VH-VL binders against G-type lectin S-receptor-like serine/threonine-protein kinase SD3-1 (SD31). Designs and how they scored, part 1

All scores and structures are predictions.

Target 1, 127 residues: G-type lectin S-receptor-like serine/threonine-protein kinase SD3-1 (SD31), of Arabidopsis thaliana (Mouse-ear cress) (p93756r25to151)
Amino acid sequence: EIQLGSKLVVGENTLWVSNNGDFALGFFNPPGLLNRFSIGIWFNSNSIPYDQRKVVWVAGAGVVVSDNSSYFELTRNGELVLFDSLLGVPVWNSKTNRFSVSSALLRDDGNLVLLKDREEIVWQSFG
Unless a header shows other numbers, all headers, positions and changes below count from the first letter of the chain; antibody chains aren't numbered by Kabat.
ipSAE, averaged over its two directions, is called F for ESMFold2-Fast, E for ESMFold2 and O for OpenDDE. V2 adds 0.75 times the mean of E and O to 0.25 times the DockQ between the complexes of E and O.
[cut] stands for letters that were removed.
Atom coordinates printed by the task and the answers are left out, and those that the model quotes come from them; centres of patches stay.

## First folded at step 4 (VH-VL; framework fv_gevokizumab)

Design x01 (from g04a with light chain S30Y)
Fold by ESMFold2-Fast, scan of step 4:
Structure x01 (fold): chain C 127 residues (1-127), chain A 122 residues (1-122), chain B 107 residues (1-107)
Amino acid sequence: as target 1 above (127 residues)
Amino acid sequence: QVQLQESGPGLVKPSQTLSLTCSFSGGSISSGGYYVGWIRQPSGKGLEWLAYIYYSGSTYYNPSLKSRLTISKDTSKNQVSLKITSVTAADTAVYFCARDEGYSYGSPFDYWGQGTLVTVSS
Amino acid sequence: DIQMTQSTSSLSASVGDRVTITCRASQSIYRYLSWYQQKPGKAVKLLIYAASSLQSGVPSRFSGSGSGTDYTLTISSLQQEDFATYFCQQGYSTPWTFGQGTKLEIK
């Protein structure tokens, strides 16, 4: 489970992974975009070359952030936020601040979910 | 202060290979986070980005010209080079080298050379 | 490829004028835009990056604004040394593309 306050920062090569390791969530450089990063979920396998990864979900569909200290955070008020540190603004959020989110989970099927205190799904990446 | 200086042949015949060199002073091309690239400008026209090389050696090319372009670097000489094969009159332009500080936007080119004119003519 | 269009290729102004140069992208570029100044026989100079961030050493009379597809470069009080050609450039998607340039000329 991903706790409130957890961050992924561009350049730190950190990932959120499913319990069985089958899926990873992290920053990637979309094709055709130099020094620009999207946040996404892909099937996590060392046998698949990085440039051939199949991304199954992307936050904000086409939204990117600059290199440097840009980050993806599960905020303490329960939102997933993609923040561009160079521009100084959030470029995408889950809009879940009213949903009493206690944690996030990247499921073994690749679905990122936000959970209430009672472990009820209140938001999901796959719809 | 970082300075970039281009050098080239001035005149190249059609079908030949054009070779350009960018020399750096006041800074190192082997430092982390920098992209060094080439941009050209035909007379009376706009700027066209050609290629980038990252400090790690990764290369990026304008897709319209990729098959004709090779960008390389020589860290011992503090130089970045560009080769363009099978040149035509359409390659006549002023060629600039420029540096991109990788931690801003991918192409705010913060330092530029003065440019070198290349004419493709028989 | 993303097309960058500057509304005019030339603009006439006098010293002391407020000058605005406009740039439009064929699709949203999310403020990934830089402005450059080019003078004959001189190196191209970066003025603005990230649509509105002033490059170090650039006079404060230069400013940038805009979002989405529409961007502007403003010179609040034109000086003699500001007569030059100005280019916008998108940094959102490769290949990087530039506007055709706006030449600022003495009126």
Scores: ipSAE 0.006, ipTM 0.550, lowest interface PAE 13.5, mean pLDDT 83

Design x11 (from g04a with heavy chain Y105W)
Fold by ESMFold2-Fast, scan of step 4:
Structure x11 (fold): chain C 127 residues (1-127), chain A 122 residues (1-122), chain B 107 residues (1-107)
Amino acid sequence: as target 1 above (127 residues)
Amino acid sequence: QVQLQESGPGLVKPSQTLSLTCSFSGGSISSGGYYVGWIRQPSGKGLEWLAYIYYSGSTYYNPSLKSRLTISKDTSKNQVSLKITSVTAADTAVYFCARDEGYSWGSPFDYWGQGTLVTVSS
Amino acid sequence: DIQMTQSTSSLSASVGDRVTITCRASQSISRYLSWYQQKPGKAVKLLIYAASSLQSGVPSRFSGSGSGTDYTLTISSLQQEDFATYFCQQGYSTPWTFGQGTKLEIK
């Protein structure tokens, strides 16, 4: 499970992965854009090069951040936030601070969920 | 224009269940992504949040009081109700219903009722 | 739970004064802070949300500032109608918590 305060930073090239490793969530550079990054979920396979992966979900329908210090965070108040550090503004958030979120989970089916009491789904990327 | 109006018993005996009703006009409790909830204020003291209900029916409670609280809604009457079981003198307060619009940074309560006084006394 | 503390329970002021009310959170609340006004016998009124955003219909003499743990409500030129109790509230995480209130009284 992904704990409150967990963060992905563009320049660190880190991922959140499903329990079976089939899906990954992380930053990627959208086709045709230089030095612009989106957050998304893709099928994660060592048999398929990263540059040939298919992204199945993107935050905010493809909003982008501008630099290596920008980040995606599950904040301590239970929100997923995409923050552009160069511009100094959040460009997207899940608006789930009212949902008593205890953790996040990238499920083996690729659905990112926010959980209350570590079991009840209160928000999801699919739907 | 959204208006909220509380109603309650005024007086309740210790150990009994307190029932409060919030009536909505100028808007629907079943749409718009709003939370509707209850906040109380004992005489001369500060505000204490009690419970919310989301337009979808999901409920949220102050952990300190959760075992005694039930919040519910009646969409046909456009009402939100709160029950507090096993009341004591500590439950004597003015009870407000209020709307949280669900999207703004800071979770503001943008519309409030006037409040209804409940006294727990024999 | 996040504890909200207002440094004073009452302030005396005169019409025309600049008034400052402070609020401190026990942890960073990332500007998820609202200010309310309560007058005897009237509904509670939202003044400021997101630490510094003025609610529609609220006079421009009200302003909010702050970040992290420390927040301030300012009334630039106090009017007679502003004598009331003011509360801060954190909307960062549940349970929502309020400061104890600061009552503005006529000097």
Scores: ipSAE 0.007, ipTM 0.663, lowest interface PAE 8.5, mean pLDDT 86

Design x12 (from g04a with heavy chain Y103W S104D)
Fold by ESMFold2-Fast, scan of step 4:
Structure x12 (fold): chain C 127 residues (1-127), chain A 122 residues (1-122), chain B 107 residues (1-107)
Amino acid sequence: as target 1 above (127 residues)
Amino acid sequence: QVQLQESGPGLVKPSQTLSLTCSFSGGSISSGGYYVGWIRQPSGKGLEWLAYIYYSGSTYYNPSLKSRLTISKDTSKNQVSLKITSVTAADTAVYFCARDEGWDYGSPFDYWGQGTLVTVSS
Amino acid sequence: DIQMTQSTSSLSASVGDRVTITCRASQSISRYLSWYQQKPGKAVKLLIYAASSLQSGVPSRFSGSGSGTDYTLTISSLQQEDFATYFCQQGYSTPWTFGQGTKLEIK
């Protein structure tokens, strides 16, 4: 489970991974863009080359951030935020601050969910 | 066609507050994810970015001038305003307002006003 | 702050010439660079963004290139309306900073 306050930073090789390891959530460089990064979910297999990984979800319909200290965070008020550190602004937000989010989970089917009381799904990436 | 038009006092005395207004037409300052900002150019010199405001109301300032600058917007009038306090002769410049599409490709300023000259003199 | 230097403050050229204007950043800016044209009495015009992308409505004789710290604006065949001042701008890190400008003058 992903706890409130957890971050992924563009400059670090860190991922949120499903319990069985089949899916990963992290930053990737979209084809054709220069030093721009999106947040996405893909099938996590070493047998598939990085540039051929099928992304099954992208935040904000593919919004991008720069390669500075930009980050994706599950904030303490229960929102998923994609923050561009170059511009100093959030470029995407789940807008779930009223949902009493306690944690996030990347499910074994690739669905990123926000949970209330660690059990009730109050938001999901698949929709 | 998007157009930006600056207005200002023309002449301001040292130590006073300079107030500038940018009027937006052909598009709304409240629709979409763009920034509207201010850039100035002293006579015979280069361009200096001052501040910008995002459609959500978030504000960003040049750190060298931040203590003297306030940027604001009036969505009902489709206007962005900038105030500069405690002006000196160094603030004499042409002041431009410009739109920035934001994070896309390094914040290009895609539409500019024609500029308004402000002279700080006794 | 990132300093942007245009080594030439003025260039003299004739209609039909290939003109090159250069811009150097004090550190790598990862192609987050725009080029602008300024004419007396007219609004400043964006020509190029992301180092090499031509802005909609800008004539194809304008092109941009470069990476890291060194960038170039090229006008392949200069026309009368191209005599203007050209500025580069980095969009890598705030505060946004501009070069001092290169004035293109009639030979």
Scores: ipSAE 0.006, ipTM 0.530, lowest interface PAE 14.4, mean pLDDT 83

Design x13 (from g04a with heavy chain E101L Y103E)
Fold by ESMFold2-Fast, scan of step 4:
Structure x13 (fold): chain C 127 residues (1-127), chain A 122 residues (1-122), chain B 107 residues (1-107)
Amino acid sequence: as target 1 above (127 residues)
Amino acid sequence: QVQLQESGPGLVKPSQTLSLTCSFSGGSISSGGYYVGWIRQPSGKGLEWLAYIYYSGSTYYNPSLKSRLTISKDTSKNQVSLKITSVTAADTAVYFCARDLGESYGSPFDYWGQGTLVTVSS
Amino acid sequence: DIQMTQSTSSLSASVGDRVTITCRASQSISRYLSWYQQKPGKAVKLLIYAASSLQSGVPSRFSGSGSGTDYTLTISSLQQEDFATYFCQQGYSTPWTFGQGTKLEIK
């Protein structure tokens, strides 16, 4: 379970991982783009070379951030925010600030969910 | 391009504290999200991982040596330092500083310094 | 701790040879394995990560394979510059551990 205030920073090479380890959420370079990073979910298998992994979900479909200090955060008011630190602006937001979000969870099926009261799904990556 | 350079005393007496410094260039230890580790190699032997420090300041140590090791960073100097207490002849080795890409990649060390030889002898 | 064992400490080969260096883990490491090249007076170089992924800038004659406990580094056609010591490293569980090294020597 991912708590309010939790953050992934492009340059830290860290991930949010499902409980069984099968899926990871983190930053990646979209094919063909230099110095541009997207946030996404992929099947997390050491048997698949890192450059051959398939991303199953991306935030904002094609949204990118510009540098290694940019971040993806579950804010204290319950939003998932992708923030471009070079430009100083958020480039994508889940828009869940009124949903009473208490935590996030990357489920074992790869679905990222936002939870109310740690149980009720109020937003999900897969729609 | 990231470059790392080690510096150390060369010779240290048994029971003293050994201090090593890694100077980082081509990126900031506080803004680039880098992980820096220390690895040593005694003459004619294999590589032994000692410690690493994350961009965020979190530290991790080899359990076999943890009681004697302290890793720290100085953001203003862009340096990572390792301190080893109560040294013995077994601590004689070449000490390397290396960047760790993180657990998500299986902690491969993609950039290494040239190494600095430390001899523990009276 | 996970113990990494390379089957030989030294191996003799000639330029043009296909060379295989082997590495065994004391338990399954799920392909979290890297290969390094070390030459006297040069920085240690990462060749392969995640068992089979070639590091940027590394010649395509280098390849890695394996799963579970057994892994191999292959040089398809040995060049003069490849005479060096090669190390494997597991990145599955801390502490990170290395094999003892295999020195590639001129036959």
Scores: ipSAE 0.000, ipTM 0.520, lowest interface PAE 16.6, mean pLDDT 83

Design x15 (from g04a with heavy chain S107E)
Fold by ESMFold2-Fast, scan of step 4:
Structure x15 (fold): chain C 127 residues (1-127), chain A 122 residues (1-122), chain B 107 residues (1-107)
Amino acid sequence: as target 1 above (127 residues)
Amino acid sequence: QVQLQESGPGLVKPSQTLSLTCSFSGGSISSGGYYVGWIRQPSGKGLEWLAYIYYSGSTYYNPSLKSRLTISKDTSKNQVSLKITSVTAADTAVYFCARDEGYSYGEPFDYWGQGTLVTVSS
Amino acid sequence: DIQMTQSTSSLSASVGDRVTITCRASQSISRYLSWYQQKPGKAVKLLIYAASSLQSGVPSRFSGSGSGTDYTLTISSLQQEDFATYFCQQGYSTPWTFGQGTKLEIK
């Protein structure tokens, strides 16, 4: 379970992973874009080379951040925010600050969900 | 574009229930994510948020006042209503309704009504 | 609750002046800040959202800046129509809260 205030920073190369380890959420370089980073979810398998892993969800459909200090955060007000530190602005957010989000969970099926009262799904990455 | 118009009783006696209505027109009814709120302003003082209702019907209240507040929506009339129970002189204010389209970062209120003055007096 | 404080309730200025109005939050609000203009007898008007984004239809002489707890609204060259009361508002967490307002008055 991902707590309010948790961050992923581009330069730290950290991931949020599903409980069974089958899915990972983190930063990646979109094909053809050097020194630009997107946030996404992929199937986390050691048998698939990193550059061939298929991203199953990406925030903002191609939104990128510009540097290693940029981050993805579950904010204390209950939003997922992708912040570009070079530009000094958020470039994407889930806009869930009105939904009383208590936590996030990357499910074993790869679906990232935001939970109210740790039970009710109020937002999800998969349509 | 979107237009909001408040209506209310003008004068209410202490201990009674105050009922306010916001009528809105224009804008896209297919634009999801909008919500309508109520904000008040006592004479010579600042703005105080009271409540909002999301287009889905979910309601949210200022914790300091929530036991006295009920916000509701009538989709067929394009109206949002607010009731405040057990009013006192402290509830004397101009009452505004405002709409947040939900697409702007920072939770701004994009459209406001002109406001309706309510005086609580015997 | 997050408290929003504007440094002054009134400010005197002349047409053509550069005017700065300041707003401070009691905790970091991560640029979830909007600025509004209120004139007697008119609807409240959104000027700036997300600390620095100009609302469509608002003249370019208005700009916003700031981060963390400290935010400013700047009018680069004050016009006659700009004499009004200005409010900041945080949208970081409920309840939404407003500053007390700064009334811009003719010097």
Scores: ipSAE 0.000, ipTM 0.546, lowest interface PAE 14.4, mean pLDDT 83

Design x23 (from g04a with light chain S28D G91S)
Fold by ESMFold2-Fast, scan of step 4:
Structure x23 (fold): chain C 127 residues (1-127), chain A 122 residues (1-122), chain B 107 residues (1-107)
Amino acid sequence: as target 1 above (127 residues)
Amino acid sequence: QVQLQESGPGLVKPSQTLSLTCSFSGGSISSGGYYVGWIRQPSGKGLEWLAYIYYSGSTYYNPSLKSRLTISKDTSKNQVSLKITSVTAADTAVYFCARDEGYSYGSPFDYWGQGTLVTVSS
Amino acid sequence: DIQMTQSTSSLSASVGDRVTITCRASQDISRYLSWYQQKPGKAVKLLIYAASSLQSGVPSRFSGSGSGTDYTLTISSLQQEDFATYFCQQSYSTPWTFGQGTKLEIK
């Protein structure tokens, strides 16, 4: 379970993974863009080379951030925020600050969900 | 366009349940990505948010008042209702209903009703 | 809970004046701030959202600014219809909280 305040930073090469390890959420370079990064979910198999992985979801229909210090955060007010540190602005936000989010979970089916009271789904990536 | 109108009892005795209704015109409460909420204002004081309900039926309450509050909707009447149990003089206020289009950053209440005064006294 | 404080509960001004109303949050609210106008007998009206974005249909003499914990609403040239009470509100985190209001009075 992903706690409020948890953050992924482009330059740290960190991932959020599903409980069974089948799915990963993290930054990737979209094809053809050298210094641009998107946040996405993919099937996380060591038998599939990185260049052949299929991204099943991307934040904001593929919005990008521009540097290594940019980050994706589950903020303490319960939002998923993609922040471009070079531009100094958020480029995408889940807009869930009114949902009383307690945590996030990358489910074993690859669906990223935001939970209220640790059990009620109030937002999901597959919708 | 969208208009909200509150209705309430005007006077409620201490310890009783206060029931308020918000009626919608110019739009539906059951379609779209909006919230409908209740805010109150005691005489000469600031605004206090009480509760909101999403078009899907999910409810959200001010934690300090949650045990006394119930928000609900009746889609056939295009109404949102709020109940407050065990009222005291501290619940005397003008009660507003307001709508928030959930897709607007930083603009939680774009349409408000005019408010209805509720006095708690014997 | 995030506390919202408006520095003045009332202020007096004349038509044509530049008026500034201030609002302070007890913590950084990342520009998740709205300004409302309340007149007796009328519905509360949204003026500004996201700290500086003017709501459709609101006159251009209204503007908002600020970041972090400190925010301002400015009326560049006060009109007769602008005498009202003004409230700030944070939408950063639930519960939503409002400032106590600033009543703008003639004179």
Scores: ipSAE 0.068, ipTM 0.705, lowest interface PAE 6.2, mean pLDDT 86

Design x24 (from g04a with light chain T94Y)
Fold by ESMFold2-Fast, scan of step 4:
Structure x24 (fold): chain C 127 residues (1-127), chain A 122 residues (1-122), chain B 107 residues (1-107)
Amino acid sequence: as target 1 above (127 residues)
Amino acid sequence: QVQLQESGPGLVKPSQTLSLTCSFSGGSISSGGYYVGWIRQPSGKGLEWLAYIYYSGSTYYNPSLKSRLTISKDTSKNQVSLKITSVTAADTAVYFCARDEGYSYGSPFDYWGQGTLVTVSS
Amino acid sequence: DIQMTQSTSSLSASVGDRVTITCRASQSISRYLSWYQQKPGKAVKLLIYAASSLQSGVPSRFSGSGSGTDYTLTISSLQQEDFATYFCQQGYSYPWTFGQGTKLEIK
């Protein structure tokens, strides 16, 4: 489970991973764009080169952040926020601050969910 | 395959609330990780993005209009709706609904409705 | 907000011409740019996304290029069905913004 306050920072090259390891959530460089990063979910396979991975979900329809200090955070108010540190603005937000979010989970099917009381799904990335 | 169809009142008086509905066919508003948005175009002018809703229910609004806009969805009817309060003549436009698949970079809208004309007149 | 400016609101061309339509952002949008085609009475059509990626089903005569603030849509051999208004859109930062449109007219 991903706790409130958890961050992924572009320059740290860290991931949130499903329990079975099949899916990863993290920053990536969209094709053709250097020094620009989107947040997404992909099949997590060491057999597939990084630049050939299949992204199955992307936040904000592929909005980007501009530098290595930018981050994706599950805030203490229960929102997923993509923040561009160079521009000083959030570029995407899940708008879940009133959903009583207690944690997030990247499920084994690749669905990123926000949970109330660590059990009830109140928001999800997939349909 | 996927088709979007807008419906609206056609005419609405200043200060009233404008309600618009977008109906989906050939696809679902509850799968694929997409965004459904509303875009408008005043006569002879460019396109202005108004709002969108993610299939999970998360909503996003154009900051210049955010206090007047409410976007919502009804997955059982496969519909997305937009309400605009306190309308004025400046809200006279063709209103489009459009889908953003969410898999492509840069918020491309891959399917659009034909648009519905709304005239605000006293 | 990021302002998108297309250098001309209209241009005239003939079938078979090579046509270029330009779009400039008020700040770098890192190729988060889409191009759309709008015809009277028809649904708006996505042509190009991520500055240069051709949307499935769009004819190969359409291409996109550019980086930073400056972007171009090219139609390599204009066909009768290509007379339409073309819009660029940035997806880099909220709110999403469009250019004012370039109407491609019969010469």
Scores: ipSAE 0.006, ipTM 0.519, lowest interface PAE 13.8, mean pLDDT 83

Design x25 (from g04a with light chain Y92W S93D)
Fold by ESMFold2-Fast, scan of step 4:
Structure x25 (fold): chain C 127 residues (1-127), chain A 122 residues (1-122), chain B 107 residues (1-107)
Amino acid sequence: as target 1 above (127 residues)
Amino acid sequence: QVQLQESGPGLVKPSQTLSLTCSFSGGSISSGGYYVGWIRQPSGKGLEWLAYIYYSGSTYYNPSLKSRLTISKDTSKNQVSLKITSVTAADTAVYFCARDEGYSYGSPFDYWGQGTLVTVSS
Amino acid sequence: DIQMTQSTSSLSASVGDRVTITCRASQSISRYLSWYQQKPGKAVKLLIYAASSLQSGVPSRFSGSGSGTDYTLTISSLQQEDFATYFCQQGWDTPWTFGQGTKLEIK
């Protein structure tokens, strides 16, 4: 489980992973976009080159951030936010601040969910 | 400090293949997230981007020239090369190699070589 | 392809002048814009990236501004070494494209 306040930063190359390790959530450089980063979920396999991975979900229909200090955060108020640090603005959020989110979970099927009371799904990446 | 140095033939005849090499010092072409590109400039004219190669080996080409261009890298020699086939007088230009820190917002070329002049003439 | 147009190809100025060079993109480029300086016989130098961020080592008299399609480079007090050609470049989409250049000449 991903706790409130957890974040991924572009330059840190860190990942959230499913319990069985089959899926990873992190930043990637979209094909054909040389200096931009999206947040997405992909099959976590060493046999797939970094720049050719198959992304199964992407935040905000492929919105991008622009620098190494940009981040993806599960905020203390229960939102997933993609923040462009160079522009100084959020470029996408889940808009779940009223859903009483307690944590997030990247499920073994690749679905990112936001949970109320650690059990009830109140938002999901697959829709 | 990172330095880039171009080398080329100086003079090439029409219809021949032009080969250019960019040599890196003070840094590795195989480390950390950057792109290396080729840009040219005809005498007294503007800059035209030709091709990019990413540290992973992915390549990108200017669509107007793509059929004539091949960009490659040799990590053991710390070099990036560009080939242009079937050259004409329109390919006469100063050719620059340049590095882009791929993780910089809208900053594609932070270091440039000094350029090498190529003249296409009979 | 995204077309980059600089409003003038040449501009005459004197040392101490405030100089503004303008650049317009054919579509919004969301501040994915860099400014370069080229002096005769010298390597091209990056001055500004992300429309307004000053590259390390570049004098503070250089500044950039703009958004959407319209961008400017300003030199607050022109020095002798600033007589050069200046280019804008968009990094929003490939192919990367440059403006035609603006040459600063001695008045």
Scores: ipSAE 0.007, ipTM 0.564, lowest interface PAE 12.2, mean pLDDT 83

Design x26 (from g04a with light chain G91D W96Y)
Fold by ESMFold2-Fast, scan of step 4:
Structure x26 (fold): chain C 127 residues (1-127), chain A 122 residues (1-122), chain B 107 residues (1-107)
Amino acid sequence: as target 1 above (127 residues)
Amino acid sequence: QVQLQESGPGLVKPSQTLSLTCSFSGGSISSGGYYVGWIRQPSGKGLEWLAYIYYSGSTYYNPSLKSRLTISKDTSKNQVSLKITSVTAADTAVYFCARDEGYSYGSPFDYWGQGTLVTVSS
Amino acid sequence: DIQMTQSTSSLSASVGDRVTITCRASQSISRYLSWYQQKPGKAVKLLIYAASSLQSGVPSRFSGSGSGTDYTLTISSLQQEDFATYFCQQDYSTPYTFGQGTKLEIK
């Protein structure tokens, strides 16, 4: 489970991973963009060549951040926030601060969910 | 048009190893995301999940049967196989293979084979 | 293991009836529930996934509802081809488990 306050920072190459390891959530550099980073979920398989790896979900339909101190956070008020440190503003937000979020889970099917009371899904990446 | 077809021995003697093969046609198990499982159904009873193999090669087994089960895939033949060791009359059932195309909400089995009957008898 | 219980093993109905089939999980499964249809001699068919999402190609007379531990499959106006056995399945955690099935029979 991903706790409130958990953060991924551009340049640290850290990931949130599903329990079985089949899916990963992290920053990636979209093709054709220099020094631009998006947050996404992909199938985390060594059988798929790197250049053929498919991102299955992207926050904010592919919004980008451009600084290596930018971050993706599950905030203590229950929001997923993609923050651009160069601009000093969030560029994407799940807008779930009123949903009583207690944790997040990257499920074994690749769906990122926000949970109320650690069991009720109140938001999901796949619609 | 994805099709899954099971094949098995039909009749197996007690204590022997049962080998089942699921052949995938109308698509490749190497293309896109996919997950393949085996489910069985004894006559007049419900469905029992046996094992699951993911696109990554990760495997999951029903804990009550895990010591007797091996699931594997051969991507060059587009096949998934299941072996059950030390069979008894309790293993008499119709065996199904079924696919989940991953990336969906949950892990539903969206395509099933027709099933193959296996009878364990002396 | 999560146990799935369907309240009846058989249910009699007539064409045109509204039919409901219920399924209860031994713990909350957060709507990770699928419904399947099985006809003699045919492949098992997925009807509903994620408790309420209709599978492509499935007639709109089928619907699913529920949350937590209690889930229902509804057929709004039963057709002749709907006489079959229906199974619920949780995909919240492994091992994946099925209900015992509810056989829908002609009155």
Scores: ipSAE 0.005, ipTM 0.518, lowest interface PAE 15.8, mean pLDDT 82

